VH-VL binders against q9h9l3. Designs and how they scored, part 280

Target 1, 176 residues: q9h9l3
Amino acid sequence: PRKMVAIDCEMVGTGPKGHVSSLARCSIVNYNGDVLYDEYILPPCHIVDYRTRWSGIRKQHMVNATPFKIARGQILKILTGKIVVGHAIHNDFKALQYFHPKSLTRDTSHIPPLNRKADCPENATMSLKHLTKKLLNRDIQVGKSGHSSVEDAQATMELYKLVEVEWEEHLARNPP
Short names: E, the ipSAE of ESMFold2; O, the ipSAE of OpenDDE; V2, 0.75 times the mean of E and O plus 0.25 times the DockQ between their complexes.

## First folded at step 16 (VH-VL)

Design y77 (framework fv_fezakinumab; at its last look DockQ between E and O 0.10; V2 from the best seeds 0.00; counts 0 for: pae E 12.0 > 2, placed apart)
Fold by ESMFold2, look of step 16:
Structure y77 (fold): chain C 176 residues (1-176), chain A 123 residues (1-123), chain B 111 residues (1-111)
Amino acid sequence: as target 1 above (176 residues)
Amino acid sequence: QVQLVQSGAEVKKPGASVKVSCKASGYTFTSYYMHWVRQAPGQGLEWVGWINPYTGFEFYAQKFRGRVTMTRDTSISTAYMELSRLRSDDTAVYYCARSGTYYKDSGPRFDPWGRGTLVTVSS
Amino acid sequence: QAVLTQPPSVSGAPGQRVTISCTGSSSDIGLGYDVHWYQQLPGTAPKLLIYDNSNRPSGVPDRFSGSKSGTSASLAITGLQAEDEADYYCQSYDSSLEGWVFGGGTQLTVL
């Protein structure tokens, strides 16, 4: 059986007017929520907008941050061959400039059984904060200090576990 | 100079197995994916699968699962493809081709290609 | 049957422009995956010609160009030369098949 990890990333603004989202932190946890990777990452381009209120990234975090090329290599070595769980995970893969096989990807923002448990429409895209509050009775992303990618990755894995048996069986019967 | 050197032509009987090799030189073998693509006589290109030489992870096209095995030996920078329970319609030239690890830079584009290994499966 | 659809053949006189179409679906090109093109001269291995829809690798003349729109891609060859006589393949990724897919190939004949 394939091993499973959860990933969450934080992005900063680069490019003209800070509109490009560039990877500045990545956290990966295993099935039990133990941290496998958690690094601040230096984007290859000048940071225009740290987006600190949401990203939690500040200038001091970049002083010893791992350069993007190196960090990407480290992260991809962890992800390759594993089932990867995330929330709105396509944004994380875009920031990594990476494709992960759809059959090995689990996106908690698009799992109908998870939405049903939360009494939400099956096709709705629910926020991680909302699902975590409703289903785990936990508040995440609290305050103005920004998100924690470790906290968010751990919450994402816990949410997936609520539907793991049902969803894995569904995917086995209905290969993407 | 980046090169992929493949093993020589093979003639096999139906039901046998074949293992073709692809030796890489001129680049860091473990930093790129290796793909296998086949071309039956007079036909187009058909993707067989890929291997990550760093981790050893393989991913096969659905039609080949259960019959193909891709491996590598990082000490000699060589990738292998083994196809078992050969049938006459497995007669083809089998190419190895290098790709990068993501779509936006050196991603799924294939460069370079090996010269190909003809595998003939005859009754 | 190839996943990406190409015309089986095209022809043109020296100096003319030809185009080769590549039509996919909502699970490959239509989902936004890039298209690459390969040239296969008679008796040789395929060679990368165009990558990421429109980029030329070093050594490929600028008379070769590529584009992508919607579910389709196109390879254009201007100033057609006898040496361009070859088979041409488009390639993309298909999320439903979880794999790399090629067009059926287009045989270009220089008249």
Scores: ipSAE 0.007, ipTM 0.540, lowest interface PAE 12.0, mean pLDDT 88
Fold by OpenDDE, look of step 16:
Structure y77 (fold): chain C 176 residues (1-176), chain A 123 residues (1-123), chain B 111 residues (1-111)
Amino acid sequence: as target 1 above (176 residues)
Amino acid sequence: QVQLVQSGAEVKKPGASVKVSCKASGYTFTSYYMHWVRQAPGQGLEWVGWINPYTGFEFYAQKFRGRVTMTRDTSISTAYMELSRLRSDDTAVYYCARSGTYYKDSGPRFDPWGRGTLVTVSS
Amino acid sequence: QAVLTQPPSVSGAPGQRVTISCTGSSSDIGLGYDVHWYQQLPGTAPKLLIYDNSNRPSGVPDRFSGSKSGTSASLAITGLQAEDEADYYCQSYDSSLEGWVFGGGTQLTVL
């Protein structure tokens, strides 16, 4: 069976007015929640907005950050061939400027059985924070210090595990 | 209507450089990757590389690394491909082609294509 | 030289069904990456014909269909017409190369 990993990325603002979302941290955990990767990443362009209150990224984190192209290579090596779980994962892949096979992608923001289990509308897009609280009785993304990408990746994996059997069966019958 | 308008045909000597342009219209230039694909006379399609006009990130096929440079000017929605140290086997029609940045939008399918720019390298 | 393998040529009479195969590897189609197909009429630029294995863009007739299984993909054309005479290319993504790859192309002749 294919190995499964969960990913979460934090982005900072670059480009004009900081509107470009550039990868500044990436965390990857395995099926058990063990951290496989967790690095600060240096964007190729000047950072205009650290978005600290959300990203948790500060200027000091960029001092020894891994250059984007190097980090990207490291991350892609980990993801290749894996089932990758994430929440609104298209944002992570976009930030990585990477394409993962759709058949090997699991987006917990678009899994109807997961929403159903959380007593939410099946076709609604629920936040990771809400689902984690409802289904795992755990608070994440608390405070104003920014998100923990490791915490978010772990939560995402745990959420998916709740519906893994059902969803994998569904996907087998209905491949994307 | 989405359009990719490429610059005109080029004739170059071996060792020279060529820069082909691709002007996009009918869509948000920075929301899609721009790819370059070439086709030698009577041959198949060969992917050269891509650039993200939004971030400026570019990636080239191994074969062209060190000789190709892809850039963009967002103010005029134009992508550029420059190929240096030209040789005869670089003679080809060079296409620009658009693709999505992630699957949620349009993914890695190429649509549309420019009409191509013939680059002839001859002594 | 092409990463994906296609037959160099196929032919059929009007009204017949033809298929074009596209064989990849464990680092592209076999890894799960989708396959797209392009039609290139003589003297023109390629045109997207099939995307994501089996989807047709607007304007493409339903007599064109695509499928994918294992490390291979296939383009099927039913009710072959004279205007279908063209070159056809499959395309996917290769993880080992970190880039997009094309088949060698198939020349379709309508007899």
Scores: ipSAE 0.842, ipTM 0.923, lowest interface PAE 0.6, mean pLDDT 94
ESMFold2 (binder alone), look of step 16: mean pLDDT 91; pTM 0.934

Design y78 (framework fv_fezakinumab; at its last look DockQ between E and O 0.64; V2 from the best seeds 0.00; counts 0 for: pae E 5.1 > 2)
Fold by ESMFold2, look of step 16:
Structure y78 (fold): chain C 176 residues (1-176), chain A 123 residues (1-123), chain B 111 residues (1-111)
Amino acid sequence: as target 1 above (176 residues)
Amino acid sequence: QVQLVQSGAEVKKPGASVKVSCKASGYTFTSYYMHWVRQAPGQGLEWVGWINPYTGFEFYAQKFRGRVTMTRDTSISTAYMELSRLRSDDTAVYYCARSGTHYYDSGPRFDPWGRGTLVTVSS
Amino acid sequence: QAVLTQPPSVSGAPGQRVTISCTGSSSDIGLGYDVHWYQQLPGTAPKLLIYDNSNRPSGVPDRFSGSKSGTSASLAITGLQAEDEADYYCQSYDSSLEGWVFGGGTQLTVL
């Protein structure tokens, strides 16, 4: 079977009014939650809004950050050919300017069995924080210092494991 | 309606450079990737590279790295492809093609295409 | 040469069904990347015909259909008409080349 990884990214605001999301940190963990990649990344365009309350990104993080083109190459080498788990993962792929095969993509924000375990409507889009609290009894993203992409990637992998057998069998019978 | 209008045909000698333009209209230029694809006379399609017009980030097919430069001018909604150190086998029609979906989508396709720009390389 | 393999030509009489194959590898179609198809009429630029394996853009009749299985994709044309005479290209993404790739093209002749 294919190897599995989980990814989470933190974005900063670029473009008019800082509304465009540009990659500023990426963390990748393996099936056991070990960190395979964790780097601050310098966007190729001017940062308008660091979004620090949510992203945890500050100006000092950018001083020695890996340039986007280099970081993207490193990240894509890790992702290629693997099942990639994330939460609202299309935002991460958009920030990477990358298209991962649907058949190798798992999005914990849209897995009906996972919602059912949390006593949520099966087709609702649920936040990572909510699912993690309900199903893992863990508080993530606490305080005003922003999110940790390592913490979030690890939580995402743990959530997926709760439904992995059922969901993988479902996808085998119902290819995307 | 969405349109891509390319610059006119070019005749070049080996060793020269050529710069082809592609002016976009009818959509938000910076919201879609722009690709370049070439077709030698009587032959198939070959992908050259792409540019994100918003950020200016570019990525080239391995064959063209070191010889191609893709740029854009967002003030006039125009993408450019420059190919240097031209050889006779660079003779081709060069198309610009927009990604058929907004760059945040997962299903990239080419729609629409420009009419093409013939570049002829000969002595 | 072309990463995706297509037959160089195919022919059929008006009203018949023809298919055009597109065979890739484990680094492109076989890895799960979608396949798109383009029609190039003589003297014109390519035009999107099928996207995401099987979807038709507005204005493309339902006698054009696409499918994907394993490392291969197929374009089917039923009710063949004279105006279908064109070159047809498949396109996907290849992870080992880190880029978009086309088939070599198939010339469809309507007899």
Scores: ipSAE 0.268, ipTM 0.754, lowest interface PAE 5.1, mean pLDDT 89
Fold by OpenDDE, look of step 16:
Structure y78 (fold): chain C 176 residues (1-176), chain A 123 residues (1-123), chain B 111 residues (1-111)
Amino acid sequence: as target 1 above (176 residues)
Amino acid sequence: QVQLVQSGAEVKKPGASVKVSCKASGYTFTSYYMHWVRQAPGQGLEWVGWINPYTGFEFYAQKFRGRVTMTRDTSISTAYMELSRLRSDDTAVYYCARSGTHYYDSGPRFDPWGRGTLVTVSS
Amino acid sequence: QAVLTQPPSVSGAPGQRVTISCTGSSSDIGLGYDVHWYQQLPGTAPKLLIYDNSNRPSGVPDRFSGSKSGTSASLAITGLQAEDEADYYCQSYDSSLEGWVFGGGTQLTVL
């Protein structure tokens, strides 16, 4: 059986006016919520906007941050061959400038049974914060210090586990 | 109409460098990756590398690392591939090709392709 | 040299059905990466023919079809026509190489 991991990334703004979203932290947890990876990552370009209120990233975190290309290699080694769970995970993969097989990807922002369980419209895109509160009775992303990618990755995995059996069966009958 | 217009044919001596350009039009240049693929005469397609015009990130096939440099100028929607220390087996048609940045969007399929640039390396 | 394996050549008469196989490994097709197919007419650049295993871009006739199973993919052409004479390449992503890979190409001759 394939192993499952959950991923969450934080991005900072680079490029003109800071509109480019560059990876600045990546957290990966296993099926049990154990942290497999959690590193600050140094973008190849100058950071224009740390987006601290959302990302939690500060200038001090970049002092000993892992260069992007090195971090990318480390992360890809972890993800390769695994079922990767994430929330709006296309953003994470985009930030990594990486393609993961669609058949091995699970996006908790697009799982109708999960929304149904949370009494939300099945085809709506719900936030991780909302689903976590509704289904796990847990508050995440609280305060003004920014997100915790480890916390978010763990929450994402826990949410998926709620619908894992049903969704995996669905995917088996309807492969992407 | 989406188009990739490449620079003209090049003739180089062994040891020299060549820089091929690929000008994009008809779409947002920074919204897609740009790939380079070459094809030696009578041979198959060989992936050289790719660049993200938005971020500047580039990645090369192992075979070309240390000899190839991919760059872009977003102001003129142009991608460049420079290959140095040329040798005879570098003789090929070099193509630029566009792909998506999201597997939920356009994914890693190459479309469209440029018409190719013949690079001939001979003493 | 090519990571994906294709037969060097196939042939068929007009109106016949031909298939081109593309065999990968556990690090590319077998890992779950999608396969794309390209048609290259003589003296021209490759053209996207099939994407994501079985989808046709606009303008590609439905007599072209693709499939994938296990570590292999297949391109099928029904109602073979003279204009189908070309080279065909499969393409996927190889995780071990962290890059895109092509098949060796198949030359299709219409008899």
Scores: ipSAE 0.892, ipTM 0.939, lowest interface PAE 0.5, mean pLDDT 95
ESMFold2 (binder alone), look of step 16: mean pLDDT 91; pTM 0.935

Design y79 (framework fv_fezakinumab; at its last look DockQ between E and O 0.81; V2 from the best seeds 0.77)
Fold by ESMFold2, look of step 16:
Structure y79 (fold): chain C 176 residues (1-176), chain A 123 residues (1-123), chain B 111 residues (1-111)
Amino acid sequence: as target 1 above (176 residues)
Amino acid sequence: QVQLVQSGAEVKKPGASVKVSCKASGYTFTSYYMHWVRQAPGQGLEWVGWINPYTGFEFYAQKFRGRVTMTRDTSISTAYMELSRLRSDDTAVYYCARSGTYYYDEGPRFDPWGRGTLVTVSS
Amino acid sequence: QAVLTQPPSVSGAPGQRVTISCTGSSSDIGLGYDVHWYQQLPGTAPKLLIYDNSNRPSGVPDRFSGSKSGTSASLAITGLQAEDEADYYCQSYDSSLEGWVFGGGTQLTVL
């Protein structure tokens, strides 16, 4: 079987009115939740809105941050050939400007068995915070200090493990 | 009507540079990637690289690094590819092509293509 | 040389079925990256024909179909017509080259 990792990214606002999400932190954990990568990343364009209340990114984090092109190369090396788990993971891949194979992508925001386990509508898009509270009895993203991408990646991996056997079998029978 | 309109044919001598333009219309220029692909006479397609018009981030195929520069001007929705230190084997039609930014945003497929710009390098 | 391997040419009579193969490696198609196909009529730019292995853009007839298995992909054309005479290119992403790669192209001749 292929190795599996979970990813979570924090974004800052770039572009007009800070509406474009650009990568400013990325965390990757292995199957056991051990941190494989956790870096602050300097976007290739001007930061308009740090979005600190959600991202946890502050100006001081950018002083020694890894430039986007270098960080992207490091991250993609880790992701290549692996099953990558994330929550609303399209946002993470868009921020990386990378097309990970659909057959190797797992999105905990779109797994019907996971929703069912949480007593949620199986086709609804559920937040990571909500699923984590319901299924892992954990409160994540607490307070106004911003999200922790390490915490979020670890939670995402643990959620996937709850349905991993069933969902991997489903995908084997129903390739994306 | 989504359109990519490329600059006209160029004739260059070895050692010169060429800059090809690709003007986009009918869509939001900064919401899609722009790729460059070349085709030598009687030959196949070869990917040169791409640019994100919004951020200016670019990535080149390894064989062109050091000789190619991709830029854009968002005020006129135009992407550029400049190839330097030209050789006769750089004679080709150079295409621009648009791709999406994720699978739900049209994905990595190239659609549409420009009509191509013939660059001829001869002594 | 082309990264993805296609036969240089194929031919068929009107009404017949032809297939065009596209063989990659464990760093591209074999790693799970999707395959796209382009048709290039003489003197024109390539045109998207099949994307994400098997999907047809609007305006492409259903006699064109694609599939992928292992390290290979295939384009099938049924009910062959004279206007199908063109060059056909497959495309994927290759992780070792860190970029988009094309097959060498296949010249389809309608007899």
Scores: ipSAE 0.736, ipTM 0.893, lowest interface PAE 1.4, mean pLDDT 92
Fold by OpenDDE, look of step 16:
Structure y79 (fold): chain C 176 residues (1-176), chain A 123 residues (1-123), chain B 111 residues (1-111)
Amino acid sequence: as target 1 above (176 residues)
Amino acid sequence: QVQLVQSGAEVKKPGASVKVSCKASGYTFTSYYMHWVRQAPGQGLEWVGWINPYTGFEFYAQKFRGRVTMTRDTSISTAYMELSRLRSDDTAVYYCARSGTYYYDEGPRFDPWGRGTLVTVSS
Amino acid sequence: QAVLTQPPSVSGAPGQRVTISCTGSSSDIGLGYDVHWYQQLPGTAPKLLIYDNSNRPSGVPDRFSGSKSGTSASLAITGLQAEDEADYYCQSYDSSLEGWVFGGGTQLTVL
């Protein structure tokens, strides 16, 4: 069986008025929640908005940050060949400017059995924070210091594990 | 209608550089990746590289690294591919092609393609 | 030199069924990346024919179909018509090269 990892990324604003979302931190954990990767990443363009309130990224974090192209290579090496779990993961892949095989992607924001377990509408897009609270009885993304991508990645993996058997069976019968 | 309009044919000497343009219309230029693919006479398709017009990020096939530069001007929805130190085996039709940025949307399929730009390298 | 392997040529009579194979490796098709197919009529630019293994864009007849299994993909054309005479290319993504790759192309001749 393929190895499974969970990913969560934090983005800052670049480009005109900071409307471009650029990767500034990436965290990857394995099936057990062990951190495989956690680095601050330097965007190739000038940062206009750190989005600290949400991203937790500050200017000081960029001083020794890994250049984007280097970080991208490191991250892709980890993700290649693995089942990648994430929440609204299209944002992470977009930030990485990377395409992962659909058959090896698991997006916890689009898993009906997970929503059902949380007593939410199956076709609704629920937040990671809400699902984590409802199903894991844990508070994440608390405070004003911004998100922890490691914490979010771990939560995402734990959520997926709740429905892994059912969902993998579903996917086997209904390949994307 | 989505269109990719490329610049005209080029004739270059070995060692020279060529810059081909691709003007996009009918869609949001910055919402899609722009790829470059070339085809030597009577040969198959060869991927050269791609650029994200939104971020400016570019990535090139190993074969062309050090000789190719992809850029864009968002103000006129135009992508550029410059190939330097030209040699005879660079003679080919060069295509620009659009692809999506999200796998769940349009993904990495190339659609549409420009009509191509013939670049001839000869002494 | 192409990463994906296609037969150089196939032929069929009008109305017949033809198939074009596309063989990859564990770093592209075998890794799970989708396959796309392009049709290139003589003297024209390639045109998207099949995307994501088996989907047809608007305007592509249903006599064109695609499939993928393991490290290989296949394009099938039923009810072959004279207008189908063209070159066909498969495409995927190679993780080892970190880029998109094409098959060598297959020339389809309608007899």
Scores: ipSAE 0.765, ipTM 0.905, lowest interface PAE 0.7, mean pLDDT 94
ESMFold2 (binder alone), look of step 16: mean pLDDT 91; pTM 0.939

Design y80 (framework fv_fezakinumab; at its last look DockQ between E and O 0.76; V2 from the best seeds 0.00; counts 0 for: SAP .498 > .496)
Fold by ESMFold2, look of step 16:
Structure y80 (fold): chain C 176 residues (1-176), chain A 123 residues (1-123), chain B 111 residues (1-111)
Amino acid sequence: as target 1 above (176 residues)
Amino acid sequence: QVQLVQSGAEVKKPGASVKVSCKASGYTFTSYYMHWVRQAPGQGLEWVGWINPYTGFEFYAQKFRGRVTMTRDTSISTAYMELSRLRSDDTAVYYCARSGTYYYDKGPRFDPWGRGTLVTVSS
Amino acid sequence: QAVLTQPPSVSGAPGQRVTISCTGSSSDIGLGYDVHWYQQLPGTAPKLLIYDNSNRPSGVPDRFSGSKSGTSASLAITGLQAEDEADYYCQSYDSSLEGWVFGGGTQLTVL
């Protein structure tokens, strides 16, 4: 019973010209990388651009996808009270239409010690693919069939573990 | 200037419905959530629910589920709250209030508020 | 039946310091949710006073300050002035209720 989870979401384009990002898949893993949740999600508005090349979402995935309201309820139940790790995670929270406590949020795109380990400037925003290749010697998001949100969530948890002790101590001294 | 202009006071009988409006100006209506909060005479503030004006997605406080409906008309930047099967303890001032949808753009705080719409339920 | 507990009233003389408490539970403030404060002058709508526990919006004097610890939050007003006479509400989010929650309000009287 670990109290930390990692999340990753895939978005499709809705709204005018498909420029609004709407949640279409969400994966959550526990501290050990076991999958707690992985569902395709039907946005409450018309999909204009599946963004398949990056999202991996196709029209057939939406046929029996869980409606957004139901999926949101399921996801928030898992997130409540937990430290949630993600990459550029506030975009995931915006897509969920949810504000997770800042003190329980960990964003691997904004952790200076993690950037230092990757020989990157401490305040740079680095991609998940880059950090994973550099620090875990793994290639994720391979090919043109889109990202795997399970793979990405698992990578995000592994990255956080590299700096967990140092960063948790930092946050205890410097609450957000 | 950012402003929320609400419809005028209403007097209703028990069992009726009321629909109050909140017209937004001075900002992009669909980029922020709209909340409804009520205040009975001499009482505190009570959250009723919210709507995402872009998608129409709404969420209501448990107490009001089954009696409240929140809608909007994006063409006139207006949010609506309808409360049905009214009873005397629904007498209150009903406020609309804006919140952000994203931590880096206003976040979850309520700013601004409308001036309120008094709804009186009496027989 | 406010979810967050505030004293019903507080008072102070001009120039003094007053503090208004806001106590929640393990499902709201204690779970880590931020606290926001609103001032409601007589006959008017609430106005944002403090957000994210301790931040002041533009136009709010620095004699208003906020803090949060554990399951509680506090609003402090120093250099008390007659125009500070108002009702004050704290607000947070409660995961058990799945919604925004307010304190019962505190009537501040300037003597």
Scores: ipSAE 0.739, ipTM 0.899, lowest interface PAE 1.5, mean pLDDT 92
Fold by OpenDDE, look of step 16:
Structure y80 (fold): chain C 176 residues (1-176), chain A 123 residues (1-123), chain B 111 residues (1-111)
Amino acid sequence: as target 1 above (176 residues)
Amino acid sequence: QVQLVQSGAEVKKPGASVKVSCKASGYTFTSYYMHWVRQAPGQGLEWVGWINPYTGFEFYAQKFRGRVTMTRDTSISTAYMELSRLRSDDTAVYYCARSGTYYYDKGPRFDPWGRGTLVTVSS
Amino acid sequence: QAVLTQPPSVSGAPGQRVTISCTGSSSDIGLGYDVHWYQQLPGTAPKLLIYDNSNRPSGVPDRFSGSKSGTSASLAITGLQAEDEADYYCQSYDSSLEGWVFGGGTQLTVL
């Protein structure tokens, strides 16, 4: 069986008026929640908006940050061949400017059995924070210091594990 | 209508540089990747590289690294590919082609293609 | 030097069924990346024919179909017509190269 990892990324604003979402931190955990990767990443362009209240990224984090292209290579090496779990994961892949096989992607924001378990509409897009609270009775993304991508990645993996058997069976019968 | 309009044919000497342009219309230029693919006479398709017009990120096939530079001007929705130190085996039709930015959108399929720009390298 | 392998040529009579194979590796098709197919008529630019293994863009007849299994993909053309005479290319993503790759192309001749 393929190894499974969970990913969560934090983005800052670059480009005109900071509208470009650029990768500034990436965290990857394994099936057990062990951190495989957690690095601050330096965008190739000037940062206009750190989006600190959400991203948790500050200017000081960029001082020794890994250049984007180098980080991208490191991250892709980890993700290649693995089932990658994430929440609204298309944003992470977009930030990485990377394509992962659909058949090896698991997006916890689009898993009907997960929503059902949380007493939410199956076709609704629920936040990671809400699902984590409802199903794991854990508070994440609290305070004003911004998100922890490691914490979010771990939560995402734990949520997926709740529906892994059912969902994998579904996917086997209905390949994307 | 989505269109990719490329610059005209080029004739260059070995060692020279060529810059081909691709002007996009009919869609949001920065919402899609732009790829460059070339085809030597009577040969198959060869991927050269891609650029994200939104971020400016570019990535090239190993074969062309050090000789190719991809850029864009978002103000006129135009992508550029410059190939330097030209050789005779660089003679080919060079295509620009659009793809999505993530697989939930248009994904990595190339659509549409420009009509191509013939670059001839000869002594 | 194409990473994906296609037969150099196939032929068929009008009305017949032809199949074009595309063989990859564990770093591209075998890794799970989707396959796309392009048709290139003589003297023209390639045109998207099949995307995501088996989907047809608007305007592509249903006599064109695609499939994928393991490390290989296949393009099938039923009810072959004279207008189908063209070059056909498969495409995928290669993780080892971190880029897109094409097959060598297949020239389809309608007899």
Scores: ipSAE 0.856, ipTM 0.929, lowest interface PAE 0.6, mean pLDDT 95
ESMFold2 (binder alone), look of step 16: mean pLDDT 93; pTM 0.947

